# Designs tried in a protein design chat: VHH binders against Pleckstrin homology-like domain family B member 1 (PHLDB1). Part 9

Target 1, 115 residues: Pleckstrin homology-like domain family B member 1 (PHLDB1), of Homo sapiens (Human) (q86uu1r1256to1370)
Amino acid sequence: SKVCRGYLVKMGGKIKSWKKRWFVFDRLKRTLSYYVDKHETKLKGVIYFQAIEEVYYDHLRSAAKKRFFRFTMVTESPNPALTFCVKTHDRLYYMVAPSAEAMRIWMDVIVTGAE

## First folded at step 6 (VHH)

Design g50 (framework vhh_7mjh_2)
Fold by ESMFold2-Fast, scan of step 6:
Structure g50 (fold): chain B 115 residues (1-115), chain A 125 residues (1-125)
Amino acid sequence: as target 1 above (115 residues)
Amino acid sequence: EVQLVESGGGLVQPGGSLRLSCAASGFTFDDYYMSWVRQAPGKGLEWIGRIYSGGSTSYNPSLKSLVTISRDNSKNTLYLQMNSLRAEDTATYYCARELYFKRTGSKTTYYMDVWGQGTTVTVSS
């Protein structure tokens, strides 16, 4: 689809707090936007697809780094198993999905959009 | 132990069809992206396609009319359906596990960390 929407819990950029935000993936605009709520009236930020450098599951990336460097990565996520990451030129975003299925769907649309 | 085992290879006549399987064990299969890659005798590796953890697929444009990739998470199994096979499709076929996507400039990379042993497909009359 060209558009995908839903709630994700996102880590703050300057203050390390987790907040529920309404995310909108728009393939035509090549943006992942997030709002205060589903009414989409208060925009909080935009991630441009062209700025995306990496997309990964937090727990899988941690396992891979441990295997190669013998270091364990940790996250302060409220649910590490449902956390995925989007790294851009400017910032690393941590998002918690409401379920494993939702996490996999979000990863699919973001990765294919970034390609 | 993390392991991938391909099966289903064999002899096929030109124009025939074949379905390959890849059995995964030792990890949470449905969280990973999975790819199929082939290598013809004396040639380099050729990426066939990938299935993402959510079920979306992406194919090598040269092959996408000939193949379909699917997965059955309840059986920890990846599939490659091939149709209209030609002699040039003779190769060893591998499945591979992928962890994440990375892009640097216009270059995109998927990290493949586990590979199967391969299964051989020979297309001949």
Scores: ipSAE 0.343, ipTM 0.664, lowest interface PAE 2.6, mean pLDDT 83

Design g51 (framework vhh_7mjh_2)
Fold by ESMFold2-Fast, scan of step 6:
Structure g51 (fold): chain B 115 residues (1-115), chain A 123 residues (1-123)
Amino acid sequence: as target 1 above (115 residues)
Amino acid sequence: EVQLVESGGGLVQPGGSLRLSCAASGFTFDDYYMSWVRQAPGKGLEWIGRIYSGGSTSYNPSLKSLVTISRDNSKNTLYLQMNSLRAEDTATYYCARELYFKRGDTTYYMDVWGQGTTVTVSS
């Protein structure tokens, strides 16, 4: 099984605060899970690969046709250049990577897992 | 200006190999997904494959064993390696950029295309 793990900063739903979370991509289970920290003892949420509809960079959102999402991302992200988005059936997730290289790696892993 | 320029096409013999290049300029190449698409004379567009910003690839299942897509971000260049060429591979080959992943859309969101390079497979 292929597994990728690391810290990303994720936007909260209700308060719209940005929280550092430990993400685990598990290709065998077909899940992207996030935890409070790297000990993986307190699960905060799960994104199922089959639920992933779109994945894109926030700073390149001009290719996306959903104008409402452009508005929220402009005002909310603490680092738009390192922010990427994962859209599922139920929710749009905003994540900030620690570097451009990390962002590209996470995008690749998530997209190829969703295929 | 934003542009893509393909090169490396030409006449090749059946069973031969060929590598095409696509030079990108005027945008941050590293951030985009890049695709190869071909069009045989009198036929529609056929998607060949995609390379993601981090280097992962996805291929048309019908062509997967015959092609390899790669990129060199330091040179802003995309490559298509083709092996075991057949007469049916005669086509104009285009590179195109994509901005995001969308399930079920393989060519719909390609916003910039090159002019194409022609590959002719003939003895």
Scores: ipSAE 0.202, ipTM 0.546, lowest interface PAE 2.5, mean pLDDT 81

Design g54 (from f02 with Y113A M114F V116I; framework vhh_7mjh_2)
Fold by ESMFold2-Fast, scan of step 6:
Parts: structure tokens; C-alpha cells; sequence
Structure g54 (fold): chain B 115 residues (1-115), chain A 127 residues (1-127)
């Protein structure tokens, strides 16, 4: 039973505000859920593993895009070097990790869960 | 500029072990998924396994019990440990760089995108 928990800063869906959310990776449920805080009492959303289409570091994928798109990502994220993306059928999620090591760990658990 | 250089190949006795290295240069090694791929004489490419940026690994089920992939980010080096080598493991071994996770279609088929390959190192398993 392996579960990964922690705070990530997530970009809002409707408005481009960055908010700190408590994320829970649950391999048994095959979900990545996010809550208002670590008490896990108010659920804000769920990403199902089977819905995940792409997972990438923002800075790596941005290098393949046109100048305008790259500029937009650089100005939007509070920390572009620690930003990673999860694309599903319905939505693209942008997350900022607290450190480079945390970012790599989150990427690993999400990608291996989605495979 | 961007380069991968394999080393450690050679002649090995059947049942022996061997560790291959892949030295990366010209890019931020830490952020990339890295794979090992082999090609036996006259055959196609066979994917061996992958190590993700955080250190997790994924292996070809046919080879899982025989190999271990690891990385040392401080040295920009990828490793492949091989044990219980057989004659059929004779091949040229390549390391390759991957960018990110992507599914090819809505049914979940995963695409492997290798954009940079090493020159290869040859392993011969013989008496």
C-alpha cells in the first residue's frame, strides 16, 4: 500500500491563480486527489490514472513550443524550474513542487501509476 | 553537443555478470528518463528498461530478472547491471534519452520517444 502525500501549488482552472493544495497519490484507488489542506476533509478534485495522457516538466516541453507559448509559461508560474504538467482528456494541470527532488518524486509516482 | 557514450562492453563467459555505463553530456541529465536498448546481430531493437528522473524503474518483462538499471545524477551516468548472461545476450547495447510520458491513443498505449542515442557498446557472451 504505497501512498504519496504533500503540498503542491496548483494553477486554477477558470482563473489563473496559483493555490497551495494537499495532494494524495493513492495507487490502490488509482487516483491523484487534492484537498484544501492536509486534514483531507474538503476534496477539491480528483485525477484518475486512466485519464492521464501526458506528464512532463514544463521547461522541457516549453523548449519545443513557439516563443509566445514559452513566454506565457515563464510569466505564469511562480517557479518555472519546479513546474510540471499533467494532461488528462479534460484538463491540463500545472503544479509547482517545493523542491527539485520533490518534483522528480511526484513525476515518478504519477507516471508509474499511469502506466 | 548533446552526447551519450556507452562503455563496459566486452567478452564475458556464460553465467557471468557485467555492468555497462553511459556517460551523458551537453544537457541536464537529472530531468530526463533514460533507457537501455539492445540489438543482436541481424535482429531488431529490443527495449531493456527505463529509469525515470526520480529513480523509479520499468523493465521489459522478458528481461526483468536479469538486469538492474540505476543512475548517478552527480556523475551524469546511467548504468545497466546484467547477471546470468547467456549466448543470446550477445548484442550491441545502447543508452537513449526520453523526454516525457505520453499515451499514443485513448486506450492507453504508451509511446516511447528516443531523441538521442549513444554509439553503442558490444557485449559478446562466449566461452
Amino acid sequence: as target 1 above (115 residues)
Amino acid sequence: EVQLVESGGGLVQPGGSLRLSCAASGFTFDDYYMSWVRQAPGKGLEWIGRIYSGGSTSYNPSLKSLVTISRDNSKNTLYLQMNSLRAEDTATYYCARELYFKRTDSSGKTTYAFDIWGQGTTVTVSS
Scores: ipSAE 0.292, ipTM 0.631, lowest interface PAE 2.7, mean pLDDT 82

Design g55 (framework vhh_7mjh_2)
Fold by ESMFold2-Fast, scan of step 6:
Structure g55 (fold): chain B 115 residues (1-115), chain A 128 residues (1-128)
Amino acid sequence: as target 1 above (115 residues)
Amino acid sequence: EVQLVESGGGLVQPGGSLRLSCAASGFTFDDYYMSWVRQAPGKGLEWIGRIYSGGSTSYNPSLKSLVTISRDNSKNTLYLQMNSLRAEDTATYYCARELYFKRTDSSGKTTYYGMDVWGQGTTVTVSS
């Protein structure tokens, strides 16, 4: 399917508070948009797939940094094992999925969509 | 301790099929992207394809119609199914673990940061 929807908890850009947002992945538009809730009436932001530089699991990349030396990160995630990151040239987004399976699905759609 | 072990290689007739396996140990297999790569005698590495943690796949366009990559997370095993084998498919086949992060340059080209663990390889010879 061309559209994937669901709730993710994301870290705020200005204040490091974690907020539940409704995410919509649209392969044709090549956007990952997030809204206040599932009614999709109040848009809070858009991640353009062409702006995505890196996508990774927070816990695995921290463990591997000695081998790759690509980046460092700081996070206070409510669930580090379910946290994944999307880095654009503008900002680093931290997101918490509701389950390991949901995290893998979101990673797949974001990574393949950005290709 | 972190290890990948390929198996299933051997001598195959042209037009035949073969399934390779890659057994993973020492890490959380479910969380990693996995790739298959081959190297023909005296030639460079050729990427075959990858399978993402959620089960989606991406293939080398030159090989897409001839191969299928799958995984069984309950067995920590990666598979490569090959059909309609030709003499040109004679190579050593490697499985590799990938960090699931990538970089996209200004032209839109995506580059993966790399494969950090490789198996020892299994040899496939296609000959009559």
Scores: ipSAE 0.063, ipTM 0.446, lowest interface PAE 5.4, mean pLDDT 79

Design g56 (from f02 with D105S S106P; framework vhh_7mjh_2)
Fold by ESMFold2-Fast, scan of step 6:
Structure g56 (fold): chain B 115 residues (1-115), chain A 127 residues (1-127)
Amino acid sequence: as target 1 above (115 residues)
Amino acid sequence: EVQLVESGGGLVQPGGSLRLSCAASGFTFDDYYMSWVRQAPGKGLEWIGRIYSGGSTSYNPSLKSLVTISRDNSKNTLYLQMNSLRAEDTATYYCARELYFKRTSPSGKTTYYMDVWGQGTTVTVSS
């Protein structure tokens, strides 16, 4: 499949509140787009895969570097164990998946898409 | 204690097949990317391929037709299936755990940090 769709809970860029968004991974366009809902009528943002610098599980990186805060990320998430991070040139995105399995699948499509 | 233990190496005839295993312990295996790397006598390290946490794979283009990487999360085990083995495949084979995807610039080299390595298992291809 060239397209992957699903709900993720994303931290806001301007307001640090967590909002449920409909994400669409499109391998041909090399984009990860997010919408208000699954009708895909109101686009909220686009992450271009060429702009992705880092992709990691929040709990793995923050736990390893907890003592050195200059290398850690935001600590607040509704579910830290299901949170993964996508860092681009100008913004860090935090996403919460509905399950561990979904999180691993999203990580796979994003990382392989970014390569 | 976090550790990786390879097994399955040995003497194999040219044209033969072999499956290597890597047993992981001391960490949540399901969450990590895993790589296979080999080193032939007198040569440097050669990356074979990677399996991501969700099961997707990526291979060294030079080796893609000869190998398959898989994982069994219920057994905390990583596998390397090798077919059509040649004398030039004689090497020590290592499994390694990877933490995350990193790239410094949009056109820069992609880096994965390997923090835990196994001791290696030796494969000798000879008649």
Scores: ipSAE 0.322, ipTM 0.648, lowest interface PAE 2.8, mean pLDDT 82

Design g57 (from f02 with E98D L99V Y100K K102V; framework vhh_7mjh_2)
Fold by ESMFold2-Fast, scan of step 6:
Structure g57 (fold): chain B 115 residues (1-115), chain A 127 residues (1-127)
Amino acid sequence: as target 1 above (115 residues)
Amino acid sequence: EVQLVESGGGLVQPGGSLRLSCAASGFTFDDYYMSWVRQAPGKGLEWIGRIYSGGSTSYNPSLKSLVTISRDNSKNTLYLQMNSLRAEDTATYYCARDVKFVRTDSSGKTTYYMDVWGQGTTVTVSS
């Protein structure tokens, strides 16, 4: 019943830079939209829930990697403990939450929306 | 040491209620989705339901209204409340840690990867 809104730091698509974006979860439209800022005037992109293939915590990937070292070319998060990943048909999104509590809330709304 | 320990199983009369507990240790419990899964004698695993890190829940449609999953993050404990127990609910009950959501089939079927499981607690429903 609440719309979930907030800032997340997202990895860029073409140039791999981390940008603070305003995210809006819309359960009715089944979309996760992100804007330049909280005024919601400049839309940067949309993640359609039906296109989501995988959702996971970034720190789990890092833990598995430590068991056996192979050189893998993955984009390193500035804060793996607060990072979650959303994989769609066409790209992988990395998002850094402002706190552990915010990360858990965002994970819940995205995963339950994708179901 | 990452560990899940179930408790609360035992013998229950048909129509009775039972609450199972799962004590988690060795990891940040609050960050993970947790599932309950059961296995009746001679049968495969049956997923009961999941509680997300924020407290939302999702249940097997065949078992909804009979079960409630909850968590107490301050105690690192997961719970399964079962009501109106039947003989067919006789099974070993496991708690498990969910690490990943994945859509597996062309039909869009969703699956979760569970990487840590408890040893299980046995529930027997008989007169």
Scores: ipSAE 0.371, ipTM 0.690, lowest interface PAE 2.0, mean pLDDT 83

Design g58 (from f02 with S53T G54S L99Y Y100T T111V; framework vhh_7mjh_2)
Fold by ESMFold2-Fast, scan of step 6:
Structure g58 (fold): chain B 115 residues (1-115), chain A 127 residues (1-127)
Amino acid sequence: as target 1 above (115 residues)
Amino acid sequence: EVQLVESGGGLVQPGGSLRLSCAASGFTFDDYYMSWVRQAPGKGLEWIGRIYTSGSTSYNPSLKSLVTISRDNSKNTLYLQMNSLRAEDTATYYCAREYTFKRTDSSGKTVYYMDVWGQGTTVTVSS
């Protein structure tokens, strides 16, 4: 209802450190939190909506066909076509959704929630 | 499985016309803006135009007199009609699904990204 949940694969700081995390979007708390798993017992991080500057898909990656593509973490993703970015004041987060539909939903709720 | 499949490419004479199709599957086609993009041999990608969920269209100004984009939501199909083809229109043509968002910074700018692409269909206009 007022909370959206699901697994996303998140880049953990290194280009080859992509980790599956359980994400919880909570409209009432205005937070995007991520946990080790669905049990929500081991919190790994929180992104406050006020900190979010941009949510985007790297169109250069999708359109570039390599010869004019700039190196980004999206290229190093396990699934570049399903990778989107959440930029905050402090960090840039790279997320891989399980499907194109899930990616659309996550991007839409994050952008709308951050408003 | 999310998939876009282009068809209708081939050899055409200068001044001729051609209609390309793009069959969408694995997602709710009606919910997405759709675009056509082309790539000539040895060149970069060139955006042709988009069609909104409303059926309205927006075109690359350099190409707008030569092309028409349409969609048939009942068939989950996107179309590109091309007229008055020139040798320089020789390219691989791709359909793509668009992602749109509004920036959360002070600019409030709306941006468009492409998140799913077809394999492409080749159009050759003889010299």
Scores: ipSAE 0.000, ipTM 0.132, lowest interface PAE 15.3, mean pLDDT 75

Design g59 (from f02 with S58Y L99V Y100K K102T T104Y K109Y T111V M114F V116Y; framework vhh_7mjh_2)
Fold by ESMFold2-Fast, scan of step 6:
Parts: structure tokens; C-alpha cells; sequence
Structure g59 (fold): chain B 115 residues (1-115), chain A 127 residues (1-127)
């Protein structure tokens, strides 16, 4: 059915900085793609749904006291209450939704897409 | 307000056992699936297992032989029994409330949606 799209703030892989990206969930392709902006002209990455192993809230990692972290390379989330994680075989993706409602929609879309 | 409070953590010798509790308040406990999640120092979150409203359980396959999850709906309390503890089980243990209507993919993906977490209780396994 409908393609789900919107802005999420994503943590970088090698450089641990949070960047706003335009995400597109495509059920037919079974992909979650992210672009520089809403015009979808510059693709930055693709997450294949077959590669997704886990999806969960990551408040605790982002909001946890520093005793749970060993490296300063892990950047604290700009909004721990709206942060969720997508674990794939290749890497972990951390994302911040613009609202609680948006977070629920994105997480539900990912679960539904995995069916 | 929704609150989850873990207890029972502490120092345990290798090979020992320990039971953790999670006291829930501020919501209808019987309406929700509950999970246990742990985080070792400097590591990511690892899901342990869930318990359904009626008491049925589903565990992370890598941990199934080591843990048992149970609940007492009359006391609004969730439990995690751990046996044969190893140094690798040293972690902060959290109870978490699952979002109503949690879904699982038949392809083997495990999806966890939690809207409330406890503050955690620390388990240290050492001699």
C-alpha cells in the first residue's frame, strides 16, 4: 500500500553526529531508504528489510548514565525519549522521530513491513 | 503515572542463581505484555524474553536455557529467574512494558516496542 515518508534525525556511522535525513519506506521494494532532502535526488543509504534483525526503543543507551558507555565516540541523542534503533547484520541505526506519534508510525511501519 | 521498579540485583558468584522483581504501577498490568532487557557495560541492549498477559513466555533462543520469566498479576509484579550465572551475565537488567499489539515476523525477526522502562537493577557476577 502507501509509501511512508518523512524526516528523521539519524546518527552517522563513522562520524557520530546527528543529521536530518528524508526517509522513505517502500513496501514493494522492502527497503527503507534515506536521502539528503525531500526531493529524493541524493540517496545516502538503504536498509533492506531482510537485513533487519531487531527494532527497539533505545532510550536507555542514549539517556543512560555515562557508566554504561565506554567510548566518547557515542554521541548522546538530541531527544532520548523519541529515539529508536534498527539493528541489521551490517550495523546499528539510531533515529530520532519528530514526535511520539511519528515514532509510533515509523516503528509500526517497520514491523508491518517485516511481515 | 506509569512506573516500573526493578529490585533483586547484586553480587553473585559464577554458577549461582538470582531472582529479579519488577513492581508495576500506574496502569492495568494485566493488559500488557512485559519484557526483560539487559545491557552489559559498554555494550548494546540485549532482549531476554517476554511474558504474555496470561503467563505464556517467549525467550531469546540464546538465553532460553538460563532464564525463566513469570508474573503475578494479583501483585502487579514481573519476575526474572536466572540460573548458572556467568561473568558474561554481568549487566544492568531492565523490565519494560511492551506496546499493546506487538507483532513478530514469521521470517525470524524479533521486534520489540517498549513505551516504558524501569531504571534498572545491576547484577555483577564475580568471585
Amino acid sequence: as target 1 above (115 residues)
Amino acid sequence: EVQLVESGGGLVQPGGSLRLSCAASGFTFDDYYMSWVRQAPGKGLEWIGRIYSGGSTYYNPSLKSLVTISRDNSKNTLYLQMNSLRAEDTATYYCAREVKFTRYDSSGYTVYYFDYWGQGTTVTVSS
Scores: ipSAE 0.000, ipTM 0.104, lowest interface PAE 18.1, mean pLDDT 74

Design g60 (from f02 with Y33W L99T Y100K; framework vhh_7mjh_2)
Fold by ESMFold2-Fast, scan of step 6:
Structure g60 (fold): chain B 115 residues (1-115), chain A 127 residues (1-127)
Amino acid sequence: as target 1 above (115 residues)
Amino acid sequence: EVQLVESGGGLVQPGGSLRLSCAASGFTFDDYWMSWVRQAPGKGLEWIGRIYSGGSTSYNPSLKSLVTISRDNSKNTLYLQMNSLRAEDTATYYCARETKFKRTDSSGKTTYYMDVWGQGTTVTVSS
């Protein structure tokens, strides 16, 4: 029932670029949506709660070859220490939070909202 | 409906052994990680250990030498084998289903959540 919103920098899905987006976690709609800006008028994408499998920081959990690839992606982040991952059925989302506290809050609400 | 039912508790002598069972129903048991948790009289919950869907295990370091967790996916049953029981092992023992979703923070700490609990079975260690 609570809505959580704020800016996160996300890695592009098709082209490797980090873009600042306005994220809205909406428990009623069961969605994590991201917009161009805080006015929430231009939707760029939606992550459905049902598709979320995991939220994690541990990019080295994977086997050696996959670990190397994941490590490279995270290390090329604008801020590797504040980069977390949302794993869905279809893809991995890499996001940079503005602070350690913001990252904790986002990870917690996303995990709690996923069924 | 989704249920977990513990059994096997009772009175046991110090130094004795006991095996607890947890019967699962209403969900696909082999898809879930399962945990054992205990609560001694007047104390908080203490995590004992977990078993992954494939059978590998992870234990509370303080209890690792005293317990073994196993599962039989064909019978939808979880087990806790306890050996060398002490008076301080007197507690209500719960089995619990872990959610598929977990969170690992920037310090490497992973938080696991439990969404279904059994009603518990009591173990009393006394001479």
Scores: ipSAE 0.012, ipTM 0.200, lowest interface PAE 9.0, mean pLDDT 78

Design g61 (framework vhh_7z1x_3)
Fold by ESMFold2-Fast, scan of step 6:
Structure g61 (fold): chain B 115 residues (1-115), chain A 128 residues (1-128)
Amino acid sequence: as target 1 above (115 residues)
Amino acid sequence: QVQLVETGGGLVQPGGSLRLSCTASGFTFDDYYMNWVRQAPGKGLEWLSRIYSSGGSTSYADSVKGRFTISRDNAKNTLYLQMNSLQPDDTAVYFCARELYFKRTDSSGKTTYYMDVWGQGTQVTVSS
């Protein structure tokens, strides 16, 4: 399908608070957008496919740089085993999926969109 | 212990077919993208095919597109490569590899794959 949507728990930028957000993957627009809730009326942010550098499972990734890894602690995640990351030019996004199956689906559609 | 074991290689005539299997153990197989990679005598590694963790999306190198089919059975922790219309140039050691994460460099259209666990390989020889 062209669109995938659902709830993910996302880490905040300035304060490391984890908040449930409604995510919409839109292949035609080439965006991953997140909203306050499923009504899609209050947009909180957009990740453009062109900006995506890396997509990886947080708990399974080999450390790229020690300094960066220390700053973004995986232990802050409410569920490290269900946490995946999307790195763009300007920011790293951490998301927690509701299940292992959901995490695999989100990873697959994001990587497919970036290809 | 994390391990990948390839089987199914052998000697086959040009135009023949073979099916390779890769059995995974020691990790949650359905959390990982999986790849097939080969190495011909005296040459470097050549990436052949990738399958997503869900099994729904696949991709292939141009050299094997239309002849090879990648698939997986997550219930059996097994990855497959169905090879049809084999040619002498397909002679190589075939490896399965677990992908840790994906990186893309949009400027050149190239995709970087990170593979952290590899099998020991299975030999495929195509000759009359």
Scores: ipSAE 0.014, ipTM 0.380, lowest interface PAE 7.3, mean pLDDT 79

Design g62 (framework vhh_7uia_1)
Fold by ESMFold2-Fast, scan of step 6:
Structure g62 (fold): chain B 115 residues (1-115), chain A 128 residues (1-128)
Amino acid sequence: as target 1 above (115 residues)
Amino acid sequence: QLQLVETGGGLVKPGGSLRLSCVVSGFTFDDYYMAWVRQAPGKELEWVSRIYPSGGSTYYEDSVKGRFTISTDNAKNTLYLQMSSLKPEDTAVYYCARELYFKRTDSSGKTTYYMDVWGQGTQVTVSS
């Protein structure tokens, strides 16, 4: 789809706290934006599609990628099985979807948009 | 434990059609992107098509768009590749694979998809 919206729980950048944020995938703007809530009035951040380097399932990481993960995400995630990662030039985003279906939809639109 | 079994390859004349099948076992079929990848004689592996079985999203390499159709029968854990208007250039061993993630390999934004489970492959030969 062209626009995808929904809540995801996101790990903080510097402080490793998990916060519920309203995410908006906008294909035309080529952005993934996140807000405090669904009213989309208080913007917290923007991820530009061209900055996205990798997207992957946390629970599916291979032994070859263990060295790449420098933080203990598994012990901090509210739900490791529904956690996926978006790596950009300057940071790694960890996000928890409300369901397996939601996680796969989000990953699909982000990967497709980043191409 | 994990198994991908391809069938349906064979010899076909230019302009003909073939349907490849891949029966998947040992993991939850709907939880992964599934792909078809081919290797022509003397050439590198080439990604052909991918599908997200639960969501129905499909993607194709430019050279096969409009001629190939990827689909699944989720109840049978089976992936298909319907090939039509076959050309000699389509001659290759076709592999069924499970995709894990996407990664950009170049600063230009060129993308690469990583696969961790492969089938045995099935030979497709397009010749008069």
Scores: ipSAE 0.018, ipTM 0.356, lowest interface PAE 5.2, mean pLDDT 76

Design g63 (framework vhh_7nfr_2)
Fold by ESMFold2-Fast, scan of step 6:
Structure g63 (fold): chain B 115 residues (1-115), chain A 128 residues (1-128)
Amino acid sequence: as target 1 above (115 residues)
Amino acid sequence: QVQLQESGGGLVQPGGSLRLSCAASGFTFDDYYMSWVRQAPGEGREWVSRIYSGGGSTYYADSVKGRFTIARDNVKNTLYLLMDSLKSDDTAVYYCARELYFKRTDSSGKTTYYMDVWGQGTQVTVSS
C-alpha cells in the first residue's frame, strides 16, 4: 500500500479530550504520524509499527467486554461506531474516523502495515 | 442471531474445482475481516485464507497459494472460496469464520488473529 493521509479525531493522553489531528500512514517508514493540521508542520506524535500490539474496532470489542464490566464507560467516544483502537506497549490510542468507509481503510492499512 | 452458513461442498475428482459460499447474517458483515479454516480427519485446524473488510487485501496458506481464491460480496453479505486444482490433501471440513481483532506478540514476533463466530462447516472430499 502507498501513503495514506487524513483527519482523525484522537483522544488525548493526559487530558481526556478529543482533538482533530492529521494522520499520515507511511508504509516505507513503518510509521503512523499525527500533526496539528494538514500542512504537516507541527508533529504531535508517532506510532511505530513494531510497537503495535493490538488493533481493533472499539464498538465491537468493547461491547463484548462490557458484558463482564458493567459501567465501564469512562472512555466515551464522540462516535463509538466509528472508533478504532491501536494498542502499543506504551499507550492505547483511540481514533474516530469521519465515516465507516474511512475507518475500514485506516484499519486495513494499519493492520497490513503492522504484520 | 449472529450466524455463518457454509455451502458448496461435495465430492470432486482430483484436479477438479469447487466454489464454497458463506452467508452471513445478524451483523454488519463489511466491518469484519473473514477467514476460511479447514480440518482434515484426525488433524487439527488449519487456517486457509483471510480477506480484509474492504476486500483489498487477501492472504493464503502456502499449501493453497495459486490454487484458491478468497472473495467477498459486501452487498450480499457473502464470503467465497474458489478452489481450483483440488488434491486429495484438500479433503476436509471447511469453516467460515469471523475475525474479532488483530493481535501481535512482540516478544516472539507472532501475529495472532482471533475468531469469535464460526459456521457449521461444509465437507469437501477429493477422491477418485
Scores: ipSAE 0.083, ipTM 0.470, lowest interface PAE 4.3, mean pLDDT 80

